# Ledger of designs, part 30: VHH binders against Regulator of G protein signaling rgs-3 (rgs-3)

Target 1, 363 residues: Regulator of G protein signaling rgs-3 (rgs-3), of Caenorhabditis elegans (q18312)
Amino acid sequence: MWRSYKAETPELADETQEVDLNLHDSSESDHEGRQSRSASITSSTSAPASNDVTLQVPITNSSATSPTPSTGSMYFIAGMFDGKEKVNREQPPMPTTDGVEYPRAASWAAGNCANVLNDDKGKQLFRVFLFQSLAEENLAFLEAMEKLKKMKISDEKVAYAKEILETYQGSINLSSSSMKSLRNAVASETLDMEEFAPAIKEVRRLLENDQFPRFRRSELYLEYLEELLPRSYAEKWAQSFEGLLGNHVGRHHFRIFLRSIHAEENLRFWEAVVEFRSSRHKANAMNNLGKVILSTYLAEGTTNEVFLPFGVRQVIERRIQDNQIDITLFDEAIKHVEQVLRNDPYVRFLQSSQYIDLLSKLK
Below, E stands for the ipSAE of ESMFold2; O stands for the ipSAE of OpenDDE; V2 stands for 0.75 times the mean of E and O plus 0.25 times the DockQ between their complexes.

## First folded at step 7 (VHH; framework vhh_5c3l_4)

Design c2 (from y9 with S110D; at its last look DockQ between E and O 0.23; V2 from the best seeds 0.00; counts 0 for: pae E 3.8 > 2, unsure alone 64.0 < 65)
Fold by ESMFold2, look of step 7:
Structure c2 (fold): chain B 363 residues (1-363), chain A 125 residues (1-125)
Amino acid sequence: as target 1 above (363 residues)
Amino acid sequence: QVQLQESGGGLVQPGGSLRLSCAASGFTFSDYAMSWVRQAPGKGLEVVSDISGSGGSTEYADSVKGRFTISRDNAKNTLYLQMNSLKPEDTAVYYCAKTETYDSSGWYLDWFDYRGPGTQVTVSS
């Protein structure tokens, strides 16, 4: 809740409500709430086509092209197939852990994607992730735009802008309108960087809104973090539930344990509320997340249902109906969920092979 | 004992400026991210700005971006909010809030554990 340790004025003393800013307070509770299990869905979008061409076609995982096969015999006379051959793809090198401590690497997932992009090791790890997701061209495009911006106006700058269009027009994920704007900007040869802004903004939004959240939860990033995690950090989780939940690797292992006892729903709700609070500077996003959290986790009968004490859900519903969504919306609910997790599953996790085996691997 | 005290509020005309200050004591100020949070009459809480413990990173609500500037002086244990181009919609009680320090998890945990009594800002013709 919002607190003052020193009474200052009658105006302060007349505040009619208290908001919960202190998540370290807990009350005694034994809880046997509903348990849930989740499953991952993987989508395949690759559909390579082949034909009786004379050229070797390297095999890649790409969603960018699907050429139409030629009909007829290998001996056709008038037509020469001259499609663009697929380029061999080699994964970028993994960044070393040299000079990287856990807090630095953990910070890459914080805030927005600028955090990971502004660190040389983080950027390289994100590039590997994007490669594995068939989206590394998005980052390469932004890097090319930064290089273009820094070039002096010249015939070389004009040539480079045309090269960027040729290189990326078939591979980056732009809307038709943004692609048209990019083509027009290059065709004009004015090379005012304002003319490139629509394309740059769209690619940056794609990285921010789709790729970066997936990077943060990816096995690639979690394994890099775990390699860096000091044993002493993990040992302190036995003394601090908040330390366990606040640690990305700790939360991952706690999730695995919770799944094994069919009790992941409270952790997923906790994470959703953290994301809700992190969107506090984007009012539309925060409002939408609040509504999604209510419908996903708090409605009776959902696969992700979280049990709450009587009346708590109704207050949340009424505030959403009245468009009174602020950062405190879920404070009472998350306090309860943390109590439920702390009082039983947390204690069992500390005794589990999941935690003990992790400790044995750490240095 | 953690103490936060805001000052610098008052009445200004639209387009005017104010500078809010928050004096902090009872904790190692430079170790913690700090926030300005406001509550307009009849409205919920809005986090208007955050600043990292070192002062190197800042974030702003869309409603104030470009008009407000958060800063801190760790030698003086003081947090600031420079508010320019004020609008009637900026009328609120402004609170200085101590957020959790960012943990090794890499997630920004925006739990507030302490705040001051607030300072009133009124923007009216």
Scores: ipSAE 0.275, ipTM 0.701, lowest interface PAE 3.8, mean pLDDT 76
Fold by OpenDDE, look of step 7:
Structure c2 (fold): chain B 363 residues (1-363), chain A 125 residues (1-125)
Amino acid sequence: as target 1 above (363 residues)
Amino acid sequence: QVQLQESGGGLVQPGGSLRLSCAASGFTFSDYAMSWVRQAPGKGLEVVSDISGSGGSTEYADSVKGRFTISRDNAKNTLYLQMNSLKPEDTAVYYCAKTETYDSSGWYLDWFDYRGPGTQVTVSS
């Protein structure tokens, strides 16, 4: 009886107004034509022969003095990631936990970057993370763009657009194309917001694909969640393996335990399969993730090798080879891994100092 | 016992429309996200569309976006798929699927626990 723990995620009414972009793509026409040709060519032939030559290479004993390996100073070009010591970076304040319940904070890691950005406390925590990651300018740029968008066309708007360019042109990592578009937009008296779109899109993509995934796994976020975690939630993990894995804090502590017993690859595989399944509407992403999972966790001799029944692995390999990748690709594998985790590591975790100490800290 | 039964499939011309229905029983229908999935001959399973338990959130495969609409009537325990502007590539067996998601912190393990027997949709001239 799988009791579906309904996490009552409050339905934030996503009023995504469908902007009906009726792009009337009209283009018409034409025409032609030709032709032909053929060419053929042929030929030939030949075979030849055998020769045996037995060359007696003489064993000359030359005592080659082993040249002392010059310790080539691998100048690790510590690539000048001159992290420009943003010398005067003021750390943004940490959000308090006041008025924040665990489900709210847990929801910040759900879905996409919008979930954390649309919450005042979440956004602030994410800002702190971005600051620590030397990436706070990405969020600040987006906020400035939003402010700019809300401004009416005026000299003030033009001045603000120039200020944005001056402030961020050296700090945000934009493609040359996006930066050019941004500069053109600011140079224009009309401030066409469409010209800002490439830069906005690129920064959003960076947040979504890099910073946000890191944030969800960050110690900063996990500590904040742990502070909010009711003891009763952690106590329920003793009764529900799914509850443990489904909880960010629980999964984190379970990961630490699994690492201590050299079984973390099972959880990594599990997480990879979750990510794989989350890409179900993106065929190319699913295909790529499926192949990555195979090579990372199911290939023999990998550092993260997950032990599966032979038949299960072969079916996955065959399906990937045959380009039969779908959401079910890892169903048997994940069941097996979950069973392995349930039977021993989970039981041991519940008896571990890792779990007991956590329970003792929770209110 | 969980039961799902699809209906509304058939033969339709390109550009035509169909409405699929799925009757659900044996579980609290509103508590679960539901999906339409399809399988074309010789192809894998494609998730066509998802809908949250409340119906407040929907997702679509890129292949059907703007043409298909998923909906549900929780009072009737029924899932629907309105399919417009049908193409030959939409020819498949369509299944109603109950999604199981266990996650409390944004790491959803999402899979199909149950599917109906499916309904055939054939788009042909």
Scores: ipSAE 0.510, ipTM 0.834, lowest interface PAE 0.9, mean pLDDT 83
ESMFold2 (binder alone), look of step 7: mean pLDDT 79; pTM 0.799

Design c3 (from y22 with S111D; at its last look DockQ between E and O 0.01; V2 from the best seeds 0.00; counts 0 for: pae O 15.1 > 2, placed apart)
Fold by ESMFold2, look of step 7:
Structure c3 (fold): chain B 363 residues (1-363), chain A 126 residues (1-126)
Amino acid sequence: as target 1 above (363 residues)
Amino acid sequence: QVQLQESGGGLVQPGGSLRLSCAASGFTFSDYAMSWVRQAPGKGLEVVSDISGSGGSTEYADSVKGRFTISRDNAKNTLYLQMNSLKPEDTAVYYCAKGSEPYFSSGWYLDYFDYRGPGTQVTVSS
């Protein structure tokens, strides 16, 4: 990972002081070759939670189970099926972009879901996403729990706790043990918030591990970000490949271009390696993802295969076979893939209508 | 010009403590997530801990949770790692690393370490 950075290292006091000067034989040589400079990317999102590509999802979808029509009926009645059905629901209002700058909105995708939940605009956007996914009850449950925690002990608090259980026990996805803990906490009427903790933790884990990664990849979030994207950010992609790839909006448009020339595989690999690196504190997940990346992108075959210099793939295979998986596993491969993308598709993208049309729409 | 300089390494006995510092200059320190990364002899790199630009969000490798504490002082442009209950397996060169994206929460966007310092040696031995 050190190898992909633009580097101007500081002079080291303890660096070996024997510097070979064989390159300074001329009496006047003022300009030696320097490495090409690269600007840092400024995007806060660069990785899906899996190898999934952003899906096109219309914001106007009627959410319903597909009913089986009875003989003689051409119409379906709201609530005719399963209590989870949410026919004729009113979508929460979209947050405006007023007063929101791109870096703020981009930060919602970083780290864990606390970042999006602690921003009033971000939380509202996430609520719209959850609504469209028929999962808004998970956030609503957590909000209700926060309100419950802040209430003074009273008959009102007890009644509210019972209302929470009635409202959510059939709709939130809890394990049997967490659901029992929730019921016990409400039934006890002492309202010890520690008794609610198993349910709260499980719903928060669902938001964190499933719904937040999907939000980060969603068309809803992408469109909100694009409305905020300064033209100056997109203009800088012409001088910074890393800036393009690291920017969620930039990467989206680059993907569209790559698909149009049937050349998306290197970008998918790049995204998979970023996800691998993001699992750096979870050794089992990182090991598993390394194996999946090898089998999906580096083995001979069609669809997802990327092409690497012979020695590079062989080293990766050997390290995985020997269980020598660390954060550096794909460093040589991703360096090559970035070079491939930079040297041809990136240059062509900058001249494409995909990039030019985007610039014309940005402020 | 970005500059990172680690200090505070040294030789300690098992169970001892050390506090690493990293002096940063050449960029708006508070805008960037920072990390401590280590490399033990004969081993690959391990990301030990990450901290957000504000200092409000931290993450730790399982091997150091409960023993190490990352912090930053944005007024002094300094990153810290308090290391307690040190073990021989903590022996490594420790590097301070800068994230490339401003406004990131800690550690999520790993692929974009822009810069690292020269490192400081920590040795834990009887």
Scores: ipSAE 0.121, ipTM 0.588, lowest interface PAE 5.3, mean pLDDT 75
Fold by OpenDDE, look of step 7:
Formats: structure tokens, sequence, C-alpha cells
Structure c3 (fold): chain B 363 residues (1-363), chain A 126 residues (1-126)
């Protein structure tokens, strides 16, 4: 029974003021009707036979010379903010932990990228991460776009739009279509925000799908959380395996331990299944994640191979092959892996120097 | 805490050589692929070279093939880039970058770094 750890969102008192919106009234009516018909028909026939034509298709051994994939694809990474100013650009300042409680900081990793961006300290920590991960321009671009959006149409707004284009056109990794739209928007002097939408959407998608997931598991974020972690939280992990895995710091230390005993693949699989289940509203994403999980963790001979009971893997493989992918796809597998983790690694972790040293560090 | 620190940049004449170093700390160095990336003036960031955690696999951008050599010393937690036959077009800030996933197989994904150093300036001019 997977008790959904409902994060006890504090019951903000629902002062539902009954705004009595009396909206009225009306009526109408109609009507009809009809009919009927019938028809029937029949028939029949029959027959025939056999013919055994043994077409000897000649096995033409066409040695298809597999074209050597030209490996020389220069992967352009998302540009750095103004390459001229970044020579000796100082790292953004770290936010202090002052006035931040653990639940607040932990919430930055919950849900989507908006949670970290809507918090002043969270956003600053994320900015530091983006700087370290070569992606600070993505956030800066979005902030510039927000500023532009708030400006009234004026010569200043047009000038600022040109400045944005000049600043980011060489540093942000946009599709050709989005970049063209951005250039057109700036060139038209009308500054229709809809023409900026493709670029904004791509950068938001990059932050949400690539940068934010990395931030959540970054040492930067985990160290910040660990500084805020009450000792009492860590002590509760001795009583709750779910509490351990549900806590970012706890899971991180458990990961380090699992790595030391060569059992990290179990936790990676667990995390992948959690991600898989979270994608339930995105059929294509769920299908892709399901296949990736199979190939990464359940394929024979993989470096991350998770050992499952006989038949569990075959059922998963069959379901994927038959396109029967739903939220339940890994239910038996994850149950087994959780049981494995609970029975030995978890018990050993609680006795490990990793856990004991953490407890001694916490206030 | 993950730390990366580049060194060995400077001014060099065309045809000259430089050797960049990156000191790494705060993670199991051998478990991660490492890369050199560069940003030239007015250009985007580009991957120059990549090396697997073990050092058994290396890749290079076409622009630097045959001239640059990436290597690592896992015992010293140090990444290197030997740059020979330098050209004015190689003028850039060079960054050491850490792969985000342990045991990363050589799939150059556009966004596979989670940390970089502050960078070192390389200037190739007559």
Amino acid sequence: as target 1 above (363 residues)
Amino acid sequence: QVQLQESGGGLVQPGGSLRLSCAASGFTFSDYAMSWVRQAPGKGLEVVSDISGSGGSTEYADSVKGRFTISRDNAKNTLYLQMNSLKPEDTAVYYCAKGSEPYFSSGWYLDYFDYRGPGTQVTVSS
C-alpha cells in the first residue's frame, strides 16, 4: 500500500466568502421526432484451393556498406551570457540561509521550475547553478523578456528589444525558426509579443526539462538544503524508509551509501519509475520513458541492471512491445526493488558512517 | 562542493602551443566524462573535446581534430588539453566542464554539463 505522502499542505483556512452571484434564468423547449427502417440481405458462397508456389526468393547478399556516421557534429551548447562581459565575470552571489526554513527550500525542487523562480532566494540559488552549468543566459533572457513585456510601447521599448536581440542572439541556443521570429519582431518595431513567444517557449522548455531537473540533484542545492535540515528530520529516517527517500538530503546520502556498496542502480531505477509515473498525463513522454527505463535498467548486461524476479521483466517487455504502457507498467518491479532496498541497504545505511556523520553535523 | 579550476591559458603566436589544465574536486572524478568547451568573441559556446571517465574514449570537434589532444589523470583529478598549431580562430575563453551523469556514454547531448570552471583566456595573435 503506497501511502501517498500527501505533503501536509497547511490548511490555509478557507475563508470562502460566499459571493452570492445570483445569475438568472432562462428557458426554452423543443421538439421532435422520427423513424424507422429495416433492411436485410443475405448471401453465400464458396470455395477454392491450394496452390503451393515455392517462390525461391534469391538471397541477394547486398553488402549494404553502412555509411560511417560522420561523427563531426559540432554540438553547440547553450551560449554563455555576453561573451565579452563573461571574461572574468564573477559568479552570482550565493543566497544566505537566513529566514529560510527547510520546507521552503525543499519546495523549490517540488513540481515545476516556477516554484524555484517565484522564490527570491530560490531564484538566486538557481541562478548560481545556471552560471555553473553554462546556462545563465536562459534565465537572463526570460527576465529580459518579462521586463520588455511590462514596458509600454515606446522608443525605449524598441531600443531594449534590440539590445536583447544583440545580447542573446549569439548565446542562446534557439531553433532557426524561433530566432527568425525574434529578429522579425525586433525589426517590425511593433513589438508584438506573440512574435517573441517561440523563443520564450524554447528557453522555458530548456529550463523546465533540462536545467531544473539538474538543479534538483545538484550538490549546490543539496548543500543548501543540508544546511537547513533539522536533525529531527534525519532522525525520523530511522523509522521511515519513505521519509528517507522522500527527503532530498536523505536520498542523496543514501545514494552515496548505495554507491559504496554497488547498489545505486536500484535507487536510480526507483527514481526513474517515479518520474515515469509523474508523466501519466503525457502519453508520448510516458511511452518514451518506459522504453528508456527498460533499456537502461532491465536489459541484460547493462551497467545499471536491476535484478528482478523471473517473469517480471518479460511482462514489462511484452507490455512495451504491445504498446500497453500505463502508470502500472513497473508496479511489480518497483515493489521488488523497494523491498530489496528496505531489507538490507536501508538497514546498513542507518548503521553507516554516512548517516552517523550527517546526524552529528546537523543541529 | 564541486570545484573546477582552469589554468594554462595565455597569449601565443599562430602556430604556437599551449597546455590547459583543470583541477577538479568535490566529486569522484573518474566517474564522470569531462569536456573542454570554448566561447569565442561574439560566438556561442562550443564543445571542443570530450573524454570518458576512464579516459578510454575521446572526441573532438572537427575544427580542432589533429591539433588538440584531451587527456586526464584520474589519480591527480586533473583534466588536460594539449593545443598545438594554434590559429587565431582558436582565440576564446576555454572552460573545463563536468558531465552531469556518472558513467556517461559518449552521447554528446547539448546540455550534459552540470558544472564548469571560471575559464581561462587563450589568445592567438601575431
Scores: ipSAE 0.000, ipTM 0.219, lowest interface PAE 15.1, mean pLDDT 81
ESMFold2 (binder alone), look of step 7: mean pLDDT 84; pTM 0.862

Design c4 (from y42 with S113D; at its last look DockQ between E and O 0.26; V2 from the best seeds 0.00; counts 0 for: pae E 5.1 > 2, unsure alone 62.0 < 65, grease 26.6 > 24.2)
Fold by OpenDDE, look of step 7:
Structure c4 (fold): chain B 363 residues (1-363), chain A 128 residues (1-128)
Amino acid sequence: as target 1 above (363 residues)
Amino acid sequence: QVQLQESGGGLVQPGGSLRLSCAASGFTFSDYAMSWVRQAPGKGLEVVSDISGSGGSTEYADSVKGRFTISRDNAKNTLYLQMNSLKPEDTAVYYCAKGETTYEFDSSGWYLDYFDYRGPGTQVTVSS
């Protein structure tokens, strides 16, 4: 039973005291009883009959001129993403690799978005990524909010809160509710930071659920890691398949190779199973992920169909159907896929120009 | 040879408490994450709680969060599970499980951990 453990980033114990809101369950009783009605309606029967009619439809040869399919100009509604050409956007500087070791940089992709944000160089790299993704305002807003929080109540703080609203109200994609709350908070001049919480939470959620996952898989991040990768790490992949898959750079190069031999679905399935197993403490998430994996990788005719022994697939299908989803659901399937990957693609990868060229590049 | 032996199971009333223990041998106990897993009748295997080798990190299933506490004594090679506010739904065989964590040598953030051994289990029954 393989588990994916995230690197133990020390959980800063965010003592969010869950205020136990004792909502009094008022039990009110009411009775009412109403009635019965029965209605019966009936039966009927009938049978009939046969008739044969042989209609000789005549074969009229009408040479219907095939209308030239009007090339329906798929107007790519490219237009509605008026990505406001942030025409005067200055690109943030790339962080240097100076004083950064591979394990430090690799840790930025571990856990949650806080890991990258709490590191000065990681945060800067993430900023560059967000800039390239037209989402830098999300981070800038959070930084502005942090600055605001540290300010003492003053006319300056009120002015800064107004500046934040003016700067970001048109650039951050907030819900109407969060935006209203933000506007009210700024308008009240009391600057209760609790009134800013909805907007902060929403922006954090966007970073965590969208931008950060993309960052971890981005070429920008992988190139930065590759620059830091010791040759000795890559050399050890020849001895450890797990080491190859566990390393971000290794897995990336292996993915490129797998694409070249049309076997990437196996790695995608492997990653999905790792994610599935990481949800082991969240029953609903595990159940949903299990179903998604079945439909994406194990259903016949899917683009990402992974070939499994018939019996293995049937067991998974039955267990999902019977709501017997647990951490072991894909154990036989992943063993099979790992064996497939180990026996051929992995061996070929180690002999490939993809791996050899990487080794030659590394110091 | 790796050996795990659970103890402390039994019959308890709803709202009661139990403390499970797992004696470990045959491996360097502190080098491995440990887990409590349970299996209720007719249900799959549920991971109840995890604890890192050092004991510095713990995780809990949503179903037991705030009620159960995992701990370990590495000097005694013993894993513990304090179970408070027990519910009928907690009725299961509880197993101590050893994680085999294949760490990349560079600790690059992906740890492949799997259960390589599980004890025979101890029965916990919560009933009025």
Scores: ipSAE 0.329, ipTM 0.739, lowest interface PAE 1.8, mean pLDDT 83
Fold by ESMFold2, look of step 7:
Structure c4 (fold): chain B 363 residues (1-363), chain A 128 residues (1-128)
Amino acid sequence: as target 1 above (363 residues)
Amino acid sequence: QVQLQESGGGLVQPGGSLRLSCAASGFTFSDYAMSWVRQAPGKGLEVVSDISGSGGSTEYADSVKGRFTISRDNAKNTLYLQMNSLKPEDTAVYYCAKGETTYEFDSSGWYLDYFDYRGPGTQVTVSS
């Protein structure tokens, strides 16, 4: 009989939440085909892979986060786009928190981007994020494709398909083959929606594999979640270390506390192992993450080095060397790291101003 | 007392199909995510598929996407794996595994996908 890393589960079934859909769908990514408009916006790819840090998202979530848009007299560009309404260059409105409960908003980060896109408040928040990331046309293109699919008017449908191509051809960064398929699909007299699939799939892959993970880690989403966090949820962290680490807002405040005592490396390792386990259905990604975790956190002399009991690192090294990487690779290591975090930093966090001040501000 | 019992394994030709079943008892079946996990000869464990307690969410390993379908019947406390287009690489012992409930107060991205119980397994052999 196989037993999981955690001890047996207490009888609190109503606190169990199911995770939506796949977290790992990156097997079809090309190598140099980065995000469309944001392919050159990203900094280096060598930035740390901590799950809670954003790699390339600017910290400009204070109010008045507008770049200077060049809207106004873009008629020269509008002429190139057939004189339609110009692409909106001003930030979309932030969704209110009215009528939104924390579990609903937290679910937007679960699974794949369908969860956030199927919620009217979540979709609007994601649209604001995409605007700030210069990628809003990707969502707009997918929305236009959904509208096109639902149309039954043949002549109007053909006209709309041509409009979509004219509007997005210059702004969407597709591979040459996907762009050709899109052009061919628009030229089709019957307008077979299967011919649009290559372009739709490529744009969905960009949102799913790049923008959605960045949204989940963004200051924009974190601040929205914190505004919704019930005080009662945060009070339960005093009774549950797992509850603290499992909550996005809680983990954020715990990280800030750990930085203040120079002890963040154990949390970074914990997050890396969670990401490793979440890639369990993508063998190449899981293998790569396992190797990165070994070199980043378990190698001697690194800034991120995590101390492990005797022999634990050697077992991990041997399994990686033998190409025997599975979901259990870090089980003994994560058990130790969770105990280290629980035994001292967690207790100190609960007594810290970081936790007490947060608690006093919550509803 | 948690019990899981797999069945439906056997010898099959490449390109063939099998349907695995797992009878579950000793816990409220619909409250827990379930998985199929396999171990090929000389290899580690591979999680081939997951399904949520309600059955509304499924995930698949890249190696089986499009060929395997996980499902559950909560009225019968039974988990299924339909395996089509079988390949020699699918040869393994297949285990039914019960998910572990965690104290997660929201769904903001933390779920332990470790399994606290599994059955004895059923052998699937794909050969000519």
Scores: ipSAE 0.131, ipTM 0.636, lowest interface PAE 5.1, mean pLDDT 75
ESMFold2 (binder alone), look of step 7: mean pLDDT 79; pTM 0.802

